# Ledger of designs, part 85: miniprotein binders against b1l550

Target 1, 279 residues: b1l550
Amino acid sequence: MRLPEELLERARDIHSEAPSHRIKLDRVGSFGLKVPVEFKGFLLLAEADVWVSLPEGRRGVDLSRQVEAIYELSNPPKDPFSLCREAAISLLEKLNYADSSGVSIRFDAPLQDGESLKYYGVEISSIASDEIINKIRVEILGMTACPCTAELIRAYKSSEIAATHTQRSLGILEVSTKAEHPDPDKLASIIERAMSSPLRTYTKRPDEGGLVIRSLSNARLAEDVVREMIHLFLEEFGHLPEDTHILAAVRSMESVHMHDIYAERSFSLDEIRKEISSH
Below, E stands for the ipSAE of ESMFold2; O stands for the ipSAE of OpenDDE; V2 stands for 0.75 times the mean of E and O plus 0.25 times the DockQ between their complexes.

## First folded at step 9 (miniprotein)

Design bc14 (at its last look DockQ between E and O 0.92; V2 from the best seeds 0.00; counts 0 for: pae E 2.1 > 1.5)
Fold by OpenDDE base, look of step 9:
Structure bc14 (fold): chain B 279 residues (1-279), chain A 89 residues (1-89)
Amino acid sequence: as target 1 above (279 residues)
Amino acid sequence: SEFTVEAERNGVRVTITVTRDGEEIRVTVEIEKDGKRIRFLYTVTSPEKLEKVLKEIERIIRLFGADPEEVKRLIEEARRLAEEILERL
């Protein structure tokens, strides 16, 4: 049943009323929207969050306008980077009481793996105020082999390739910049190259054996992986603005423990360059 | 080399700055409306990317209610400036 439109003339605009407590809110919006995006020739259904700030004198946000803003820009489907930037700006313009806006778009990105596909997780964000900050988070699974156990086994039994425990590890790169979003495929590649070996969607028996041997021959601590990620990131993305902020992290799902090992470094490009130059 | 193009109409001021940064072109857009200002940045490394960026900028500027003809003029001027830089790279 649709209510008569004439009721709108008699109804109070609850959103424009003064709140009971005059407090500014940083983010108010709709979370878990589903929007189509075009990515690398795939049409994907992404999850999206849209929000704006709310001034202390306004009770609520016009949520319908937020939803409208992103869906207007989502048809026809476009790349998620343009969608994110345009939607963030559109939100800020359409909701004139807001001093800031934001959009986040999440999906599994397809990645070619020989004749098959694997994937990585991606979250693309844009935050608009006086300036636009673009953020991208990439998460991809790889494999790590423990060098400590390998060394113990090598010392115990003479072997050219020492056995060790292996596990899946989640690598994370998060980049926040005033520039355009960095290429997520490049970020995923950096993470995979920083690990002992990549994962494969499928393996033939000889290929599986080779993958394990490669991992064992390239044993790395979680700390090693993070440092390698940073190193590779600087080589590929060192041209980004110096105020670009990076989070490099690894969560190793250790096979010999019930808990995970976690390592991270947060830094700006300016900061890390100074650190490296001091050595 | 830095070049700036500006348009002001209907209370919307748009400034596009095209700057050479090494082997890249930076395109900075500033939009001012009703006392609010927003700045955003693109990096252009190819003619194909330039066209994509210019199309996005055009769409964004239109969100602010800028005059379509004036926006078109501004974009074409920005294109010209960027292409001149790209030819020298």
Scores: ipSAE 0.696, ipTM 0.893, lowest interface PAE 0.7, mean pLDDT 91
Fold by ESMFold2, look of step 9:
Structure bc14 (fold): chain B 279 residues (1-279), chain A 89 residues (1-89)
Amino acid sequence: as target 1 above (279 residues)
Amino acid sequence: SEFTVEAERNGVRVTITVTRDGEEIRVTVEIEKDGKRIRFLYTVTSPEKLEKVLKEIERIIRLFGADPEEVKRLIEEARRLAEEILERL
């Protein structure tokens, strides 16, 4: 049912009124939208949040207009990174009373794994004001092998046993930058290479043996994985603006413990370079 | 080296700056309309990425209601400058 449009000339525009309490709001928007995106040939249904700031003198946000902005740009489906940046800018232009806007998009990214697929988690955002801040978070599982247990087993009777406990570990890289979003596949690759071995969707027995042997030969503490992620990140993305902020973290589901372990480091590019150059 | 292309029409001022940064190109865009300014940045390493970046920049500039013919000219000038730099890398 559609109401007659003639009623609009008689109704108050509630949104444009002054509020009873003149308090600015930082984020007013629609959260949990479903938007189609195209990622490397895959059509995905992503989740999105959309918001703008609201000045103290304006009672409400034109919420339908902000939802329209992202859906207009998502038809036909396109690259989620372009969608995110373009939608954030479009919101700021269309809702000119706002001094900032934001968009976040979340999806599982398919990744080729031999003749099969695996995946990793991606969350991106773009916050627009007089500049744009683009953020990407990538999460991917890998395999870690404990070097402490490996050393104990090696020392046991000078054993020929090469063994330790292995587990799935979740690697995390978050990057916040004024440049466009980094390539998520490169971030995922950095995380996987920092671990003892990548995970595969399936393997034949010789390949599975090879993964396990690789992990045993490349045993790493969670702390070492974080440090390696940082080293590899700097090699590949050291060109980003100096005020780019990074969070590198690992949550390891240790197979011999009832609990997980966690390691993290956050830094800016200029901060970490000074730290490294002081050694 | 650094190259700048500017256009102003219909109350929209657009500046695209192309700079070489080591092995990469940085493309900086500044759009000013109604006294408000927005600035954003891309890093470009290949002709394929350049094309995607320029198409995105064009779409963004058009969101501000810039003159279509000026936008097309601005993008083509930026393309020529960036492609020359990429060729020398």
Scores: ipSAE 0.554, ipTM 0.851, lowest interface PAE 2.1, mean pLDDT 88
ESMFold2 (binder alone), look of step 9: mean pLDDT 78; pTM 0.744

Design bc15 (at its last look DockQ between E and O 0.90; V2 from the best seeds 0.00; counts 0 for: pae E 2.3 > 1.5)
Fold by OpenDDE base, look of step 9:
Structure bc15 (fold): chain B 279 residues (1-279), chain A 89 residues (1-89)
Amino acid sequence: as target 1 above (279 residues)
Amino acid sequence: SEFTVEAERNGVRVTITVTVDGTEIRVTVEIEKDGKRIRFLYTFTSPEKLEKILKEIERIIRLFGADPEEVKRLIEEARRLAEEILERL
């Protein structure tokens, strides 16, 4: 049942009313929208969050306009980076009372793994105000082998390749920049290369054995992985603006403990360059 | 090498600055409307991306209600100047 449109003439605009408390809100929007995106030749259904700021004098946001803004731009499906940027700007323009807007798009990105596919998690964001900041978060699973246990076992039993516990580890790179979003495949590659070994979707027995041996030969602490991620990031993305902010992190799902090991470093490119140059 | 193009019509001012530094291309866009300003930056190393970026910029500028013909002119001028800079590199 559709209500008569004439009722709109008699109804109060609740959103434009003064609130009971004059307080600005930082983000008001629709979270968990589903939008199609085109990524590397795949058509994917992504989750999207859209929001704007709300001034202290306005009771509510025109949520329908937010939803319209992103769906207008998502048909036909386009790359999530342009969608994110264009939608953030469109929100800011369409909702003239807002001083800031934001869009976040999340999906599992396909990654070729020989004849199969693996994936990484990606969240692409753009925040618009007087400037636009682009943010990307990449999460990919890898494998780590503990060097400490390996050394203990080596000392106990003379072995060229010491046994050690191995576990899945989640590597995280989050980049915030005024430039374009960094290439997520490159970010995923950095994370995988920083770990003891990558994961494989499909392994034959000889390949599995080789993967484990590789991990043992590249035993790394969670701390080692984070430092290696930073190093590799600087090599690939050192050309980004100096005010670019990075979070590098690892969550190791330790196989000998019921808890995870976590390590992180947050930094700007300017900050980390000064740190490295001081040594 | 750097160049700037500007257009103003119907209360919308658009400034596009293209800078080429070695292999890095930077495109900065500023849009001013109703006393508000928005700035955004594209940075890339592949000249082939220029056309994609210019198309995006064109779409964005149109969101602000800029005159389509004026926007088109501005984008074409930016393209021309960018290509001239790239050819000199």
Scores: ipSAE 0.663, ipTM 0.880, lowest interface PAE 0.7, mean pLDDT 91
Fold by ESMFold2, look of step 9:
Structure bc15 (fold): chain B 279 residues (1-279), chain A 89 residues (1-89)
Amino acid sequence: as target 1 above (279 residues)
Amino acid sequence: SEFTVEAERNGVRVTITVTVDGTEIRVTVEIEKDGKRIRFLYTFTSPEKLEKILKEIERIIRLFGADPEEVKRLIEEARRLAEEILERL
C-alpha cells in the first residue's frame, strides 16, 4: 500500500524539529548496506556504512535519503573507490544540515595467482567536511618462516638440517590521507613482498617445494616483516602528503603456539622520514 | 607548472587547479554552493589516470546541480591544458 502524498502536508515533520535535549551527534546513519561494486572487471557484493553528523538543533536524520544516495550512485555498479568518495560528498550535499559525512565500503578483492585467483581484504572510507580524508586498509595472508628456530636447529645436532616452523601471517597496511585512496593491489604487493613467501591458491608438489625453499631463504620475524613493509611503502608512496598516516602490522598465526603474535608501527610520513634520517 | 580553470553558474562556483611537478600530478578541486565549500585533491604519478580522475570530478560537480554544459566545458578545458603541459615533458 502506498499512502497519499497529500498526507505529508498534514503530518508533522518530526525529523526537522528541535530535540528535547539539544546535543549534537557525531555519526547517525545506516550500517551494513549491501551494494554492488565493479573492481577490475569483477562484479562484487560489498558492505557499506553511511552516516552524517547531526547538529544540536535537529531532532533526526533523513535516513531514507542516505540510503537512496548511495544506491543511486551504485547503479550501475562502479569502482568502489569512486563510489566511496562520491557518496561521501553526495551525503554532505543532500543533507545540508550536517557538518560532516562518512562512507565506508568493505569487500574482498581478487588478485591474479598464476592461472587462478586469490583474494585480499579491503576496507575503505571517505569522511567529508570542508575537506575529504580518505582511508584504506588492506589485509592479505602470506607465509613467514621463523629465523630463530632455524638457527637453533642449525646449531643443534647437525648444521645440515635446514628446518624451521612456518605459518600463515596476516599483513596489514592502513593509510589515511587527504589524497585519493592508494591502489590496493600495490598495498597488497608490498605486504606480500615483505613476507617470507606468498601463499598460493593451490600448488602441485614442485610448486610447493619452491614455496618452502623461498620461505626458508627469506626467514623473517614478524618485526622484520613490519619494517620491510614500511621500507617498501616509502619507496612506492613517498609522494603522498606529509601528514598522511600509516599503520603497518602483522598478525602471525604461529604454528607452534596456541596463540598469535602481533607487531605494528603507526607513523606519519613526516615522522618516519625524520626517524630514518637520524640513523 | 600549474594552471587553474574556474566556472560559476546557478550559484555553484568550481575551481580546478592542476599542478605538474616532475613526475607528480596534483589536481585540486574546490566547489562552493550557498556559502558552503568542499575541497578535495588527487595526487598521482601516472598521467594515464588523468581521464579517469576528470570523469570522477565531472560526476561530483554535477551532484551540486551545476549546468551540465558548463561542467563539460570546464572539464574539457582542464583536459586540454593538462595535456599541453604533459606533452612538453
Scores: ipSAE 0.541, ipTM 0.853, lowest interface PAE 2.3, mean pLDDT 88
ESMFold2 (binder alone), look of step 9: mean pLDDT 74; pTM 0.686

Design bc16 (at its last look DockQ between E and O 0.90; V2 from the best seeds 0.00; counts 0 for: pae E 3.1 > 1.5)
Fold by ESMFold2, look of step 9:
Order: sequence, then C-alpha cells, then structure tokens
Structure bc16 (fold): chain B 279 residues (1-279), chain A 92 residues (1-92)
Amino acid sequence: as target 1 above (279 residues)
Amino acid sequence: SEFTVEAERNGVRVTITVTRDGEEIRVTVEIEKDGKRIRFEYRFTSPEKLEKILKEIERIIRLFGADPEEVKRLIEEARRLAEEILERLKGE
C-alpha cells in the first residue's frame, strides 16, 4: 500500500529525533544480508553485515540508506574486497551523522584441489572513520602428524618403519591492517605449508600413499605449526604497516583424544620483529 | 619520493599522495566533504595491481559526488606518478 503524500508530510521523522536516553551506540546495523560477489571468476553468494555508529543525540538509523549503501555497489557483482571497502566508505557518506561505519563479508573461497575444488572460509571487514582498518580471517583444514607418537614407535622397536597418528587440523590466520586486505589464497597457502600435509577433497590409493609419507616426514606439534605460520607470514607479508595485527592459530582435532588441542599467538609486526631480534 | 595531486570542486576536496616506501608504492587518498575527512591507503609492489587500485579509488571518490572531469584528471596524474616510481624501481 502506498500512503498519501499529505500523511507523510505531517508525520514525525522518528529517526532524527533525540532519544529519551542520550547514549551513543557503537554499532547499529543490518546483519545477514545476502550479496553476490565475484571471486577468481566464480560468482558466489556472500553474507554481509553493515553498521554505523549512532551519536547520542540521534534516535535511530535510516535503515533504507544503510542497506542501500551495499546493495547499490553489489550490482553488478564485483570482488568482495572492493565491495567491502567501498560499502564501508559509502555508509559514512550516506549516513553523515555517524563517526564510524563497518562492513563484514563472509564467503567460502574456492581453491583448486587437483581436478576438483575445495573451499576455505574467508571473512573480511572494513571499519571506516577518519581512516580505514581492513581485517581478514582465513580458515582452512589440513593434516598434522604427531611427532611424539612417531618417536615412541621408532624407539620401541628401533625400527625403520615410520608410524604415527594423523589428524585434521584447522589453521587460522587473521590480519588487521591499514593497508588493503591481504590475498586470502596466500594466507591459505601459508597455513597449508605450515602443516604436515594438505587435506584433499578425495584421493585414490596411489595418491594416499604420497600424502601419508609426506605427513610422516613432516610431523609437527600444533605449537610448531603456529610458529611456522608466523615465519611464513613474515616472509610474505612483513612489508605491511608496522601496526598491522595478526592472530595465528591452530585447532588440532586429535584422533586419540576426547578433546581438541589449540595453540595461538597474536602480535603486531613491530612487536614480533623485536621479539625475534632479541634471541 | 612523494608526489601530491589535489582537486577541490563542488564542495569536495580530494588529495592523492603517491610515495615510494622502500620497494613499495604507497597511494594515500584523503577526501573531505562537509567537514568530514576520510583517509585510506594502498600499498603494492607490482604494476598489475595499479590499474585495479586506481579504478577502486575512482569509484570511491565518485561516491562523494566529486566533479567527474576532476576525478579523471586526479586518477591520470596519480597513474603517471605511480608509473614513474615503478620505472625507477625496475632500473634499480
């Protein structure tokens, strides 16, 4: 139903009024929006959240303007990183009473896995104020092999037969920076290279043998996977601004335990360089 | 080591600064409209990223209603400056 213009002309603008309690809000937004994105030639359906700050003197957010900021930029579909940054900036321009805005976009990124595809999780964010902070989180599964069990078996028989248990491990890299978002494929590659072996969509018997041999030859503690992730990250992304913040973590889904093993380290580039140079 | 291009028209001021930072190019964009200022930057080492970055910068500036001809001029000047730095880096 379309309302007559005369009615709308005399209605209060509820959103621009002062609230009964003058308390600013940090995030007021629309969450769970579905937006199309184009990533590496794939058209993906991503999930997005948008928000702005709300000053103490304003009662509400113009919801249609908020949603408009991302939808008008998402057609035609474009890469999710540009969409994320552009939408965050557009929110500030369109909702000029806000002193900050934010956008998050989540999708599963395709990755070639032989003749098939596998996927890894990506969540990106852009927070805009008088500057922009860009954040990316990448999660990808791999395989790890236990070095303690391998050593115990070797010592028990003094044998040349290598054996240990292997397990799926979830690797996590999260980066927050003033530069543009790092390439998620490079982050995923760092995580996989830090593990004992990549996890494949499927393998046939000849390929399975190679994966097992590789994992046994590169048995690692979860702690050492995190350390290797940090080393590899610094090699590839050490050029980012010094106040860039990173979280590196691994959750190992142990096959012989009732619970998972977890290791993590967070740091800024400035902090970790000083730590490494002091040893 | 630092090159700045500015334009102000239709109540929108845009500043693009192109800087060499070691082996990287840094492009900093500042937009001011209605007393509100936003600053963001890009860092890259490879020429293939330049055109994608410039296109994104152009789209962002246009969101603020900047004059289309001034936006085109700013982007072309930023491209020229970035290409000059890239050529110098290649000769090193």
Scores: ipSAE 0.432, ipTM 0.807, lowest interface PAE 3.1, mean pLDDT 84
Fold by OpenDDE base, look of step 9:
Structure bc16 (fold): chain B 279 residues (1-279), chain A 92 residues (1-92)
Amino acid sequence: as target 1 above (279 residues)
Amino acid sequence: SEFTVEAERNGVRVTITVTRDGEEIRVTVEIEKDGKRIRFEYRFTSPEKLEKILKEIERIIRLFGADPEEVKRLIEEARRLAEEILERLKGE
């Protein structure tokens, strides 16, 4: 049922009214939208969040206009990077009372694994104000082998390749920059290379054995993985602006414990360069 | 080398700056409308990426109600400048 238009004309605009409390809000928007995106030749249904700031003198945000903004730009489907940037800017223009806007798009990115596919999680964001900040978060699972247990077993059994516990570990790289979003495949590759071994969707027995042996021969603490991620990141992306902010983290789902091990480092490129140069 | 092109029409001021940054080209876009300013930047090394970026910039500028013909002119000038820089980079 559609209400008569005459009733709508008589209704006060609730969103434009003064609020009971004059307080600015940082983010008001729609979360959990579904939008199509094109990524690496795949058409994917992504989850999207859109928001704007709300000034102290306005009761509410025109939420319908936010939704319209992103869907207008998502048809036809395009790459999520362009969609984020354009949508963030469009939100600022369409909602002129807002001094800031943001868009986040999340999906599982396909990654070729032989004849099969594996994946990594990606969240692509753009935040617009007087400037645009692009943010990307990549999460990918790998495998780690514990060097401490390996050393204990080596000492006990005198084996060249000591048995140790292995576990799945989630590696995380988050990058915020005024430049374009870093390549998510490259970020995923950095994370995988920083771990003891990658995970595989499909393995034949010989391949599985090789994967485990590789892990055992490349045993790493969660701390080692984070440091290696940072090192590899600097090699690949050291050309980004100095004010680029990075979060490198690992969550190891320890197989001998009921809890996870977590390690992280947050830094700017300027900060980390100064740190390294001081050694 | 830094080149700036500017267009102002209908209360919308657009400034595009094309600059060489090492082996990369930096394109900075500034849009001013109704007392608000927004600035964003692209970096690229390939002509293919240039075309994609220029198309995006064009779409973005149009969101602000800029004159389509003026925008086209501005984009074409930015293209010319970027291509000139790219050619210089290839010759080095």
Scores: ipSAE 0.544, ipTM 0.826, lowest interface PAE 1.1, mean pLDDT 90
ESMFold2 (binder alone), look of step 9: mean pLDDT 78; pTM 0.751

Design bc17 (at its last look DockQ between E and O 0.89; V2 from the best seeds 0.00; counts 0 for: pae E 2.6 > 1.5)
Fold by OpenDDE base, look of step 9:
Structure bc17 (fold): chain B 279 residues (1-279), chain A 89 residues (1-89)
Amino acid sequence: as target 1 above (279 residues)
Amino acid sequence: SEFTVEAERNGVRVTITVTRDGEEIRVTVEIEKDGKRIRFLYTFTSPEKLEKILKEIERIIRLWGADPEEVKRLIEEARRLAEEILERL
């Protein structure tokens, strides 16, 4: 049942009214929308959040207009980076009372793993105001082997390849830049290369054995992983603007503990360059 | 080399600046409308990426209510400037 449109002439526009308390809100929007995106030849159903700021003098946001803005741009499906940027900018224009807007798009990105697929988590964001900031967060699981336990076992029982505990570790790279979003596959590759070994979706027994041996031969602390991620990031993405902000982190799901080990470093490109040059 | 193209019509001002930064080309777009200003940046090293960027910029500028014919002119001029820089790389 659709109500008569004539009712709009008689009804108050609740959203445009003054609020009871004149307070600005930073983000008002729709969270958990589902939007189609095209990524690496896959058509994916992504989760999206869209929001704008709300001035102190306006009671509510036109939420329908926000939803329309992103869906208009998502048909036909396009790459999530363009969609994110265009939608953020479109929101800022369509909702003229807003001084800022934002879009976040989340999905599992497919990654070829031999005859199978693995994946990494990706969140693509754009925040529009006087300037646009593009943010990308990549999360991918890998494997770490503990060098400390390996050293203890080596000292106790002489072995060329010492046994040690291994665990899944989640590597995280988050990049915020005024430039375009960095390539998520490159970010995922950096994370995997920083760990003791990658994970495999499907392994035959010989391949599994080789994967474990590789991990044991490349034992790394969580701290080592983060430092290696930063090093590799600088090699691949050192050309980004100096004010580009990076979070490099790892969460190791330690197999000998009930808790996880976490390590991170937050930095801008200019800060980290100064730090490295001082040594 | 820095090149700027400007268009103003129907209360929408658009400025596209094309610059060389090392081996990269930077395209900065500024849009001004009704007292609002937005700036966004693209970087590229290849002609294929340039075309994608120009198409996106065109869409964005149109979303902000710029005159379609003026937008076409602006985009074509930006293309020309970018291609001139690419040829010198």
Scores: ipSAE 0.692, ipTM 0.892, lowest interface PAE 0.7, mean pLDDT 91
Fold by ESMFold2, look of step 9:
Structure bc17 (fold): chain B 279 residues (1-279), chain A 89 residues (1-89)
Amino acid sequence: as target 1 above (279 residues)
Amino acid sequence: SEFTVEAERNGVRVTITVTRDGEEIRVTVEIEKDGKRIRFLYTFTSPEKLEKILKEIERIIRLWGADPEEVKRLIEEARRLAEEILERL
């Protein structure tokens, strides 16, 4: 039922009132919205969060306006990165009382894998105030082969055996920058190349054998993977602004243990260059 | 190696700065309206990305209420400057 419009003349505008406690809020918004996006020719269903800051003198946020902002921009479906940046900037215009706005968009990105597809996780965000900060997190599974066990087996009295334990490892790259979001496929590629071997949707036995042999010849600790991810990132994205912040991490589901191993390093481009130049 | 195009009309000021940084082009956009300012940045090395960047910039500037004729002029000038730099790379 739609209520009579005449009531607006008599009712208080609750949202525009001052609150009883004048405290600024950093994020007030709608979370878990479903939005369609078009990524690399695929139509995907993404999950989005939208928010704005709320000044200490305003009791409530115009929630319908912020939800409307992202849905207007998502019809017809378009590139999620443009959507994220445009929606964040649009929110500052539409909710002019806010000092900042933010949008995050999450989806599983398809990646060609032979005649099939595999997927990796992507979460992007854009936070707008007097500047925009664009953040992207990419997660993709790969294979690692333990170099410690490989060396022990090589040194064993029958040294012709090439073997070690292998496991799935989750690689993570997170980038926060004032420039536009990096291409997630390039970030995923960096993670996969840092691993001992990529994972595939399926293989035939000869191809599976080749994959395993590649992993054995490219054995890496979780620490090695993180360092290689950083090296490869700097080669590809060293041009980004110097205050760009990166987190590189690996969570390895070690097949011979009941627990996972985790390694990470966070840094700014300026910081890591100074570190490397000191060696 | 640094070029600025600016427009101000109806309380909206837009500044687009195009710079060369080594083998890269950097495009910085600043929009100011009603005392509120937003600044954002793009970097690229190839002409293929330029048109996508300029279209996104145009949409954002229009979302903030910039004058349509000035938006057209700003984007055309930014394109010309970026293309001249790309030709010399």
Scores: ipSAE 0.495, ipTM 0.836, lowest interface PAE 2.6, mean pLDDT 88
ESMFold2 (binder alone), look of step 9: mean pLDDT 77; pTM 0.730

Design bc19 (at its last look DockQ between E and O 0.90; V2 from the best seeds 0.00; counts 0 for: pae E 3.1 > 1.5)
Fold by OpenDDE base, look of step 9:
Structure bc19 (fold): chain B 279 residues (1-279), chain A 89 residues (1-89)
Amino acid sequence: as target 1 above (279 residues)
Amino acid sequence: SEFTVEVERNGVRVTITVTRDGEEIRVTVEIEKDGKRIRFEYRFTSPEYLEKILKEIERIIRLFGADPEEVKRLIEEARRLAEEILERL
C-alpha cells in the first residue's frame, strides 16, 4: 500500500527539524546493505555500509537518499573500488548538509588455489570530506608453526625437522591512503608469504605432507609474521604517500592454548622509514 | 612536468592536475561547488589505468552538476596531457 502523496504536504519533515539537543553526529547511515560488485571476473554480492555526518541543527539524515546513491551507482555492477569512491562523493553531493561521508564494502574475495578456490576477507572503504581517504583491510588465514616448541623438541631429540605445534593464524593488513586502494591480491599474498605456510582448500595426502613440512621448516612467532608482513609491504608498496597509514596484525589461534596470541604494529610510511633508517 | 586544466561553469569549478612523479603519474581532481571543496588523487604507472580513471573522474564531476560538454572537453584535455607524460616515461 502506498500512502497518498497529498499526505506529504501535511506531514512534517522530521529529518529537517531542529533536534532536542544540538549535537553533531559523526556517522549516520544504513549498515548491512547488499550490493552487487564485479571483482576479478566474479559477480559478488557484497555487504555495504553508507553514512554521512549530521550537523547539530538537523534532526535526522535522509536515509533513503543514501540508499539510492549507492544503488544508482551499483547498476550495472562495477568494481568495488570505483563504487566505494563514487558513492562516498555522491553522498556529499546528495546530502549537502553533510561535511563528511563514508562507504564500506565487504566481501570474500576469490583466490585461486590449484583447481579450487580459497578466499580472503576484504573491506574496501572511502571517506570523503575536503579530501578522500581510501582504506582497504585484507584478512587471510594461514598457518604458523611455533619455533619455541620446535627448539625444545630439537634439544630433546635431534632431528632435522623438529616437530612443533601448528595453528591457524589470521593475518591482517589495513591500509589508509590518499592514493588509490592498494591491490588486495598483493596484500593477501604478502600475508600468506609472511606466515609459515598458506592454507589450502583441499590437499592430496602428499601435498598435505609437503605443506606441513614447509610450515615446520619455516617456524615463525606471531611477532615474526607481523615483522615479515611489514617488510614485504614496504618492498611492494613503499611508493605510496608518506602519510599512508598501515596496520599489520596477526591473530594466532594457538593450538596448545585456549586463547589466541595477537601482535600488531600501526605506523605511517614516514614513521617506519625513519625507524628503519635509524638502525 | 605538471599540467593543470580548469573549468568553471554554473558555480562548479573543476581543476584537474596531471603530474609526473618519477615513474608515477598523479592525477589530482579538485571540485569546488557552493563553498565546498573536494579533492581526490589517482596514482598509476601503467597507461591501462588511465582510461578507467578518466571515466571515473568524468562520472564524479557530473554528480556535481557540471556541464557535460565542458566536462567532456576537460577530460579530453586531461587525457592528452596524461598521454604526453606517459610517452615521455
Scores: ipSAE 0.423, ipTM 0.789, lowest interface PAE 1.4, mean pLDDT 89
Fold by ESMFold2, look of step 9:
Structure bc19 (fold): chain B 279 residues (1-279), chain A 89 residues (1-89)
Amino acid sequence: as target 1 above (279 residues)
Amino acid sequence: SEFTVEVERNGVRVTITVTRDGEEIRVTVEIEKDGKRIRFEYRFTSPEYLEKILKEIERIIRLFGADPEEVKRLIEEARRLAEEILERL
């Protein structure tokens, strides 16, 4: 049922009133929206959050206008990075009482894996105020092989046995920058190249053996996976603004332990360059 | 090298700055309306991204209610300047 429009003349505009308690709010918005996006030829269903700041003198946010803004920009479906940046800026322009706005978009990115597809996690955000800050987080599973156990087995009296424990490891790269979002496929590639071997959707027995042998040839500590991720990131993205912030991490689900191993390093480009140049 | 293009119409001021540093092109956009300012940038090394970036900038500027004909002129001038910089590569 649609209510009579003449009621709008009699009803208070609750949102534009002053609140009983004059307290600024940092994020007021709509979370868990479903939006279509077009990514590298694929039509994907993404999940989005939208928000704005709310000054102390305004009681509420026009939430329907927030939702309409992103849905209007998402039809027809377009690149999620452009959608994210454009929506954040549009929110700030349209809701002029806000001093900041934000949009996040989450999707599973398809990646070619032989004759099939595999997927990795992507979350992007754009936060607009007097400048825009773009953030991307990529998560992808890979295989790691323990070098400590490999060396112990090599030193055992039957040194011709090449073996160690292998496990799934989750690699994470998170980048926050004033430039546009980095390409997620390049971030995923950095993570996979830092691992002992990529994980595959499906392998036949000869290919499965080859992956294990490759992992033994590239056995790496979780700590060195993180270090390699940082090295490869700097080669690919060292041109980003100096205050770009990065988190590189790995969570290894160790096959011979009851617990996971975790390693991480966060840094700005300025900080890491000074650190490396001092050695 | 650094080149700046600016338009001010209907209370909207837009500044596009194109800068080269070695092989890197930087495009900085600054939009001011009603005393509020937003600044953002793009960084790239390949000319294949230029047209996508310029189209995104055009869409963003139009969100602020700028005159469509002036936006077209601004984008065309920014394109010309960026192409001159890319030709020196």
Scores: ipSAE 0.421, ipTM 0.807, lowest interface PAE 3.1, mean pLDDT 87
ESMFold2 (binder alone), look of step 9: mean pLDDT 75; pTM 0.702

